# VH-VL binders against Beta-1,4-galactosyltransferase galt-1 (galt-1): the designs that were tried, part 19

Target 1, 206 residues: Beta-1,4-galactosyltransferase galt-1 (galt-1), of Caenorhabditis elegans (o16374r189to394)
Amino acid sequence: KMSICVPALFGNGYDAKRIVEFIELNTLQGIEKIYIYTNQKELDGSMKKTLKYYSDNHKITLIDYTLPFREDGVWYHGQLATVTDCLLRNTGITKYTFFNDFDEFFVPVIKSRTLFETISGLFEDPTIGSQRTALKYINAKIKSAPYSLKNIVSEKRIETRFTKCVVRPEMVFEQGIHHTSRVIQDNYKTVSHGGSLLRVYHYKDK
Below, E stands for the ipSAE of ESMFold2; O stands for the ipSAE of ESMFold2 at other seeds; V2 stands for 0.75 times the mean of E and O plus 0.25 times the DockQ between their complexes.

## First folded at step 10 (VH-VL; framework fv_spartalizumab)

Design x2 (from w1 with light chain N34L Y100T; at its last look DockQ between E and O 0.76; V2 from the best seeds 0.00; counts 0 for: pae O 2.004 > 2, grease 19.1 > 18.9)
Fold by ESMFold2 at other seeds, look of step 10:
Structure x2 (fold): chain C 206 residues (1-206), chain A 120 residues (1-120), chain B 113 residues (1-113)
Amino acid sequence: as target 1 above (206 residues)
Amino acid sequence: EVQLVQSGAEVKKPGESLRISCKGSGYSFTDYWMHWVRQATGQGLEWMGIIYPGDSYTNFDEKFKNRVTITADKSTSTAYMELSSLRSEDTAVYYCARHDYDSGYPLDYWGQGTTVTVSS
Amino acid sequence: EIVLTQSPATLSLSPGERATLSCKSSQSVLYSILNENYLTWYQQKPGQAPRLLIYWASERESGVPSRFSGSGSGTDFTFTISSLEAEDAATYYCQQYYDTPYTFGQGTKVEIK
């Protein structure tokens, strides 16, 4: 009942090991469908092999997209197009869809609750179409994989200008990277969650 | 320097209400859970409840649900615990304690405790 | 509600001896997704607030002497003082922070003969 949309994965500068960690951790949390958008021509051999393995085993849906660019015009960033495509793929199919990068992880605060139970609680009001919460940047060395609170070694910084969303896809008309721009009916709501029950962490090596 | 400073000792009669403050300083008050824990003389520690001041989420032990109110004032960095309809069994030292969820540490800083005596 | 049962209730030992305390949980406090046990140990001396010693069942808080250690997983946990010192006379509590209410064990009092 849960899916993740990774709206753009550019192959350069990414570690295949991090993709494995992302897919495996989220599968353990109960994510059933992961959509990853890439320009496959830009992937190195190990990254391409890794993504093909997961795609062949139906763990992810890998979507090749043309990176739009006009040499005589404005840069067109494909992330909004991939977000829209992914929203439409999940409308009527999944109950909750997360929009995040592969180095960002949604984590339940109360450990006796699953991610699905936590999200279901946040959406118990049937008029809520999306929840967004602030990223918590972890500017620290990670002791070991997988990413966890136990593996954090130092300093963190909270950035509220950057938020990530989980949505009911059938209730959203227009989705952005950091917010829901418009719900499908005027009586549906977008809400901000303060972090007491759900956290999203962004891990960055210093 | 992280400090949690609680309001002073109180002597109460059965049926009255108790209100204890806990002022946090030296840290970002809204980024940490605040727990309330009590301890009767010669007895163990008893968890009462929590608040997350960032969004005012609270949770508390069922045994107190109709008698306890936990609040926080972000502008003064102060948490409050109120316990109504006091009984002699509520005689205890009451503690506030900080919890840094994002660093994985449980109750790392405790207030000095507030001694409350309930007697007729 | 998760109930933590500590044993023994009181432990009287001489300096230099090994103290072994047990904490048993009525339900698992293991977050199996990340293999993390949400159990802590505190030391409390008379007239003082508790002091954090061990978190995640086995991790020492900074500034805690190495003679203190914790082990165990799931429902069965052990706290050890490898060579007891006079200053270790105190009551020791386990607490779980896996599920609300975040309950404590009833305590084990460690006395120096």
Scores: ipSAE 0.565, ipTM 0.813, lowest interface PAE 1.9, mean pLDDT 83
Fold by ESMFold2, look of step 11:
Structure x2 (fold): chain C 206 residues (1-206), chain A 120 residues (1-120), chain B 113 residues (1-113)
Amino acid sequence: as target 1 above (206 residues)
Amino acid sequence: EVQLVQSGAEVKKPGESLRISCKGSGYSFTDYWMHWVRQATGQGLEWMGIIYPGDSYTNFDEKFKNRVTITADKSTSTAYMELSSLRSEDTAVYYCARHDYDSGYPLDYWGQGTTVTVSS
Amino acid sequence: EIVLTQSPATLSLSPGERATLSCKSSQSVLYSILNENYLTWYQQKPGQAPRLLIYWASERESGVPSRFSGSGSGTDFTFTISSLEAEDAATYYCQQYYDTPYTFGQGTKVEIK
């Protein structure tokens, strides 16, 4: 069983159709539940209806959460709270949980393997609590749905500075935005995956 | 400019081992797969295996298992393919080729090929 | 492993004629989640490394003349040269990159009469 935690969804600047694509593509990949944290009061009507539809159909769990924004960095600590809440919702229930934004997609490299098969292979060593892999940032115009490398019609930028995690929730004590801070026991470990079998793409539509 | 430069031609005897190098330049060596493909004289292309230099992951065609070793040296941006227990059927041109997964392209750049002759 | 069968083995045609090459896969190479066919066409002339022409079954690589095209989905694929030129005499290979080992077809040799 697999789930995704989206620890912050801001209501501004997002097209409801793009969240539909995110939910539908990940469902096709075998994601069974997506947890989305947002301030529901600030969502536009189209986004609100879309999220309610998926919530009513048990595809997502929508959590109403207001993140204060100040120059003193309170936003960062508030986002860690949503990450921690989502981790706990999955502990003892979900085998693998992904932490990413809704415009980021984890993709198996070998296409004959499902996402679940790929992740299961990366966690074959039972002492591994989390896998961290580099985010491939794609700053490009998307000519059509769905989000894929085939549907891009502009230059690309690749970065490895940022990373995203997939974890075994029962093995993680403290989860950050871009890393696992602590596993529950000293003999469990975090691993950096170099990208041979699993990629994560961030699609930024200009 | 992306370039893959392979080591020179080899003449080998049956039972010996072969080691071919492939130096990549003009791109981020660790971010692309490197494939090895061979072609016997007058025959088609035969996929041998891959390496991802970024994490050293390898995969081989089962027919070469136990005879083929594929490695990469990140510091010199060079991939290596070794084939042991050579037979006359291993006479071929050996190619390295880059796999540009992130651009959606398969094998977009190929080395010049290394001719290997296995004879007594 | 996925077997790719190309036909015909040899195609001998005059300049200006249309060449049609077939590649049949023993199992689907369609990634249905994204509707992507992981099939590629290469051209190879004697003494040279293969040259990428078509990827994702139908997308033409940059710098490839428009007379070259690919079509098909799943298990049945076609490569077409709409009007043969003398320089098109070569062997053409399909390759799948859906499942390892990433196998090639056996090739179709195109000859100009």
Scores: ipSAE 0.697, ipTM 0.866, lowest interface PAE 1.1, mean pLDDT 85
ESMFold2, look of step 10: ipSAE 0.639; ipTM 0.843
ESMFold2 (binder alone), look of step 10: mean pLDDT 92; pTM 0.931
ESMFold2 (binder alone), look of step 11: mean pLDDT 92; pTM 0.934
ESMFold2 at other seeds, look of step 11: ipSAE 0.548; ipTM 0.808

Design x3 (from w1 with heavy chain G54Y, light chain Y100T; at its last look DockQ between E and O 0.64; V2 from the best seeds 0.00; counts 0 for: pae E 3.4 > 2, grease 19.3 > 18.9)
Fold by ESMFold2 at other seeds, look of step 10:
Structure x3 (fold): chain C 206 residues (1-206), chain A 120 residues (1-120), chain B 113 residues (1-113)
Amino acid sequence: as target 1 above (206 residues)
Amino acid sequence: EVQLVQSGAEVKKPGESLRISCKGSGYSFTDYWMHWVRQATGQGLEWMGIIYPYDSYTNFDEKFKNRVTITADKSTSTAYMELSSLRSEDTAVYYCARHDYDSGYPLDYWGQGTTVTVSS
Amino acid sequence: EIVLTQSPATLSLSPGERATLSCKSSQSVLYSINNENYLTWYQQKPGQAPRLLIYWASERESGVPSRFSGSGSGTDFTFTISSLEAEDAATYYCQQYYDTPYTFGQGTKVEIK
């Protein structure tokens, strides 16, 4: 019913604990499949082992994405290609697909409702192909278990330039990282959600 | 300094409407939820409803749903609660309270309260 | 809706004694995703707005004396004043913020003998 596309996991920017937290929390929320795009040659051993474990257990689909060239050792950042591939993998298969990174979490505001119930409500109008909402930046030290969203210090602002989307994949023609660029027909639409029912938290620890 | 300043005390008659303002200052008004809570004399706290000023989403206790309206004016950083068809049972102190949802703090700052008396 | 039941209704104790207040919820307020209890304790003195003391069932708000503590999970919660002071005479309310309506308990009045 729900999937997540992680269009870029680069190098040593994340540790295995964060990946475990991401996968486990989203599985608890009812995410059925997570698609992860990475250059597997750039992953350290603990990261590879973790991703293989989840891939073998059918929690994720790991897609090896290698740049065709290297100029000055800088890897080409082909996020549009991975986003497009992931959209196509979900078209006709998945009802709702989220596009976000490992440090970003879609969370329902009403705690008695599941993520699926919340998303279904936001897409009640059948002409809506995409919902985008602003990131809430949380700068925090974790005070308890690694999966806790409990924080000591937070940055409390909404940033509309940095937004994330959940879409109906069959209704989207062109998807970006922070927005839906084009729906498949003129009578389908994208909407911006203000955060009252669905939040996207972005955790910073760098 | 975070402050919530409510409009002054009111005396009303049954059947009239009540409108209380709550002006928030010292914080980003649209980033915080605003709750309305009342307390009759010698009674406990009674949650009435909530607004998220950024997108104007509201939710109410069912017992008030058809009588209460909660609004916010972003340009003046002011929330409003209206209660229509007043009865003597609506005599209470009415509070607004701020909710820092993202930091996990519930109602951390409260207005001073607005005493409302409904009598004929 | 989630009903919070507090007990006792009134607690009359001497300074230095331990006060123990109960709050029982008709439904769990434990959010399985973050494993946190959405339950809060407030103190209210006559003529004043409530004051936040404890959130997430057990976290003390900044500036709240360490003699105040909270514990419990799911449906059963306890608020404790380890050594009662004269200034602690007040009514204490629990509130859940798990689901709307964000209900309060009926209160426990703590009196100092």
Scores: ipSAE 0.381, ipTM 0.732, lowest interface PAE 3.4, mean pLDDT 82
Fold by ESMFold2, look of step 10:
Structure x3 (fold): chain C 206 residues (1-206), chain A 120 residues (1-120), chain B 113 residues (1-113)
Amino acid sequence: as target 1 above (206 residues)
Amino acid sequence: EVQLVQSGAEVKKPGESLRISCKGSGYSFTDYWMHWVRQATGQGLEWMGIIYPYDSYTNFDEKFKNRVTITADKSTSTAYMELSSLRSEDTAVYYCARHDYDSGYPLDYWGQGTTVTVSS
Amino acid sequence: EIVLTQSPATLSLSPGERATLSCKSSQSVLYSINNENYLTWYQQKPGQAPRLLIYWASERESGVPSRFSGSGSGTDFTFTISSLEAEDAATYYCQQYYDTPYTFGQGTKVEIK
């Protein structure tokens, strides 16, 4: 019923423990499939083993994706391609699809509600195709998995320029990295959520 | 210095409404949840409701539903709580309190309280 | 709604004695995502707003004396004052901040003989 698209895994910004934490936490929240787009030749050995393990256990779908090297806007256009591919993989199959990076987590504010129940409430209006939620940047102090909110040092700022989306894939025509560009019918809509019911935490090291 | 300053004491008659203000200073008002809690003389603390000023989301204890309204004015960093159709049992001290949800902290800073007396 | 039951209602002790207060929750307040208990202890003296003492069931707030401590998990919680001082005469409340409504216990009044 829910899936996550990780449109790009770049460089050495993530270690294998972080990926384990990401996959396990989202599985706990009821995410049924995680799609990961990466250039496998740029991954270190422990990362490759970890991703292979989860792919073999059917928790993720790993998609080898190599970007062209010499074009203006290559990075944005490359991510648009992976986002579009992932959207299409979920259309007609998954009810709600999240677009985020490994260091970003969608978490319900109401703890007695599952992630699915929270998202279903936000999409109660059947004309809503996309929910856009601003990121909360949080400096992580914890080095062990899983991420713990106990020791999070928050910058306490909301960034509206870098938001994340959860969508009904069948209602989206064109998906960007931080927004839904177009829904499939004029009477369908995108809305913004201010964070009172659903949080998107973005962890970073200083 | 974090401060929550509430409006002054009030005396009301049954059937009237009250409106209490709570001005927050020394912190980013929209990054914190604001709670309203009351306490009748010699009694325990009673949670009434909550607002997230950033998007104006509210939630109330069921026993106050349809009588309580909580709002916030981001431009003045002030939260408001209104309680309608007052009864003598609404006589209490009313508190606002700040909640840092993202840090996992509970209600860490409280207003000074607003004493409300409802009498005929 | 989550109901918190405190006991005893009143505790009368001499300075230097240990005070032990109980708070029992009708539902678990342990959050599986971060494995923390969303339970708080407040101190309230007459005419004053409550003062935060303990959060996450066992974490002491900054500036709170070490004689105050909390323990427990899930549904059963304990608050302890290891050596009572005269200034500790107050009413102590537990509160759950797991989900709305964020209910309080009925309070335990601690008196100094």
Scores: ipSAE 0.364, ipTM 0.724, lowest interface PAE 3.4, mean pLDDT 81
ESMFold2 (binder alone), look of step 10: mean pLDDT 93; pTM 0.936

Design x4 (at its last look DockQ between E and O 0.68; V2 from the best seeds 0.60)
Fold by ESMFold2 at other seeds, look of step 10:
Structure x4 (fold): chain C 206 residues (1-206), chain A 119 residues (1-119), chain B 113 residues (1-113)
Amino acid sequence: as target 1 above (206 residues)
Amino acid sequence: EVQLVQSGAEVKKPGESLRISCKGSGYSFTDYWMHWVRQATGQGLEWMGIIYPGDSYTNFDEKFKNRVTITADKSTSTAYMELSSLRSEDTAVYYCARHDYDSYPLDYWGQGTTVTVSS
Amino acid sequence: EIVLTQSPATLSLSPGERATLSCKSSQSVLYSINNENYLTWYQQKPGQAPRLLIYWASERESGVPSRFSGSGSGTDFTFTISSLEAEDAATYYCQQYYDYPYTFGQGTKVEIK
């Protein structure tokens, strides 16, 4: 029903606990498949072991992606390539695909509703190909239990300049990092959601 | 300092409409939900509805659905609640209250607007 | 619609005594993803707007005295004033913010003898 594309996981800057939190919380929300693009040669040992565990358990699809040229100066184009590859992997297979980074979570506002129920409502109009929604920056103070959205949400500010997308992959021709660039037919549409029903949390530990 | 300032008391007759304003200051008006809650004399609190000024999304208790309209004016940071076809049972103090997405549900309340519906 | 039932309706106690208030929900208000209960407690004194005391069933709002506490999970919640003071005479309401409409309990009036 739902998948996540993480178009780039670069370097060794991530804590393995954040990866576990990302995968486990999104699995609890009903995400069935997570696609992660990374250069596996550059991963530290704890990250590599963690990603291998989830890949072996069929929770993620880990895609080894080495940029075709020198990595300086091509990061943006490499990320668009992974976004396009992930879109195509989900076309005809997944109903809703999210494009977000490891430190971003799509979260329903109404607590009695699942993520799938929330997304289904936003796509009730069959001509909607994508939803672009506001990013909320959260500076976590980590007040209580690890691996919960409570630990993610403590210092709040809202950033409207950056957005993330959830799409019907079969209706999208060209997907960007922060927008849907083109739908497959002119009568399909891209819409912006203002944050009343669905939010994207972007958290920092710094 | 967060403040919610409501319009003044009103006296109405049955069948008329009321419109109450709630001006928010000291915070980003479009980033918080605004609730409307009423309380008849000697009675409990009754939730009426909500608006998210950022995208104008609204939801209402079903018993008010045909009579209530909730709007927001982003340029003046003011929310409005309109209740039509008033009855004597609508006599109450009406409150607006601010809601954060996660942990601070109704953390700031307006001072209340007393509405009396009588002959 | 989630119905919150508070008991007792009125509680009359002397200063220094412990007050215990109940709020029972017709449906669970536990959000399984973060394992938090979406239930709040408010204090309302005559002629005033309600004041937020407790959120997530047990978290005390900033500036709220430590004698106030909340506990419980799912459908059964309690609110406690550990040592009652004269200024605690008020009506206390629970509210859920799990599902629309965001209903209140009918209130418990706490009186000082």
Scores: ipSAE 0.591, ipTM 0.819, lowest interface PAE 1.6, mean pLDDT 82
Fold by ESMFold2, look of step 10:
Structure x4 (fold): chain C 206 residues (1-206), chain A 119 residues (1-119), chain B 113 residues (1-113)
Amino acid sequence: as target 1 above (206 residues)
Amino acid sequence: EVQLVQSGAEVKKPGESLRISCKGSGYSFTDYWMHWVRQATGQGLEWMGIIYPGDSYTNFDEKFKNRVTITADKSTSTAYMELSSLRSEDTAVYYCARHDYDSYPLDYWGQGTTVTVSS
Amino acid sequence: EIVLTQSPATLSLSPGERATLSCKSSQSVLYSINNENYLTWYQQKPGQAPRLLIYWASERESGVPSRFSGSGSGTDFTFTISSLEAEDAATYYCQQYYDYPYTFGQGTKVEIK
């Protein structure tokens, strides 16, 4: 019913502890498959073992890939290629697909409702192909601990200027990192959700 | 620095309507929930409803049977609660209170608005 | 609708004694994803707005004295004042924010003899 596309795992911004927390928390929320794109040659041994473990247990799909552009440091273009591939892998298979990074979590506001129930309500209008939801920055309470929803600290650093998307993959023609660029038919639409029912928390250090 | 300032006390007759304002300052008004809570003299706290000014989403206790309307004006950072068809049982102090969903449920409260409904 | 039932209705104790207040919920307010209870405790003195003391059932708000504590999970919650002081005479309320409407308990009035 629900999947996550992590468009690219480049550089050293992610470690094994983040991967474990991300996979386990999203599994608890009902995410059934997580697609992870990475150049496996650039991962340390701990990260490789962790990703292999979850791949072997069918919780993730690892995709090793060659960058389609010949210029180093072009992070945006590498992520657009993986976003497009992941969209196509989910078309006709998954009802709702989320596009986010390992330090970002989609969370229902009403605690008596599951993530799936919340998303289903937001997509009740059959013409909606994509929901764009603002980020909320969360300062982690314990820097040395894995990121989790329990480690939330309230601070005056709430920020809402960036967005992430959940989509019906069969209704999207062109997906960006922070928005849906085009839907496949004129009668389908993209909408912005103001944050009353669904939030995206972005965990960062300090 | 965060302040919630409510409109002044009111005396009403049964059948009239009540409209209380709550102006928020010192924080990003559209990023926080606003609750309305009332308390009759010598009684407990009664939750009435909530608004998220960022998208105008509202929810309220159905026991008010369509008498409650909750709105917000983002340009003035002010929330409003309207209660129609007033009864003597609506005599109470009415509070607005701010909710930071991330950590602090009702961390800042307005000063309260005393409303008396008498004939 | 989630109903919160507080007991006792009134608690009359001497300074230095331990006060123990109960809040029972008609259904669980434990959110399994983050394993936190969505239950809050407030103190209210006559003529004043309520003051937040405890959130997530057991976390003290900034500036709240350590003699105030909360515990419990699921449906059964306890609020404790370890050594009662004169200024603690007040009414104490629990509230849940798990599901709409975000109901309060009916309150426990704490009196100092």
Scores: ipSAE 0.569, ipTM 0.805, lowest interface PAE 1.8, mean pLDDT 82
ESMFold2 (binder alone), look of step 10: mean pLDDT 91; pTM 0.930

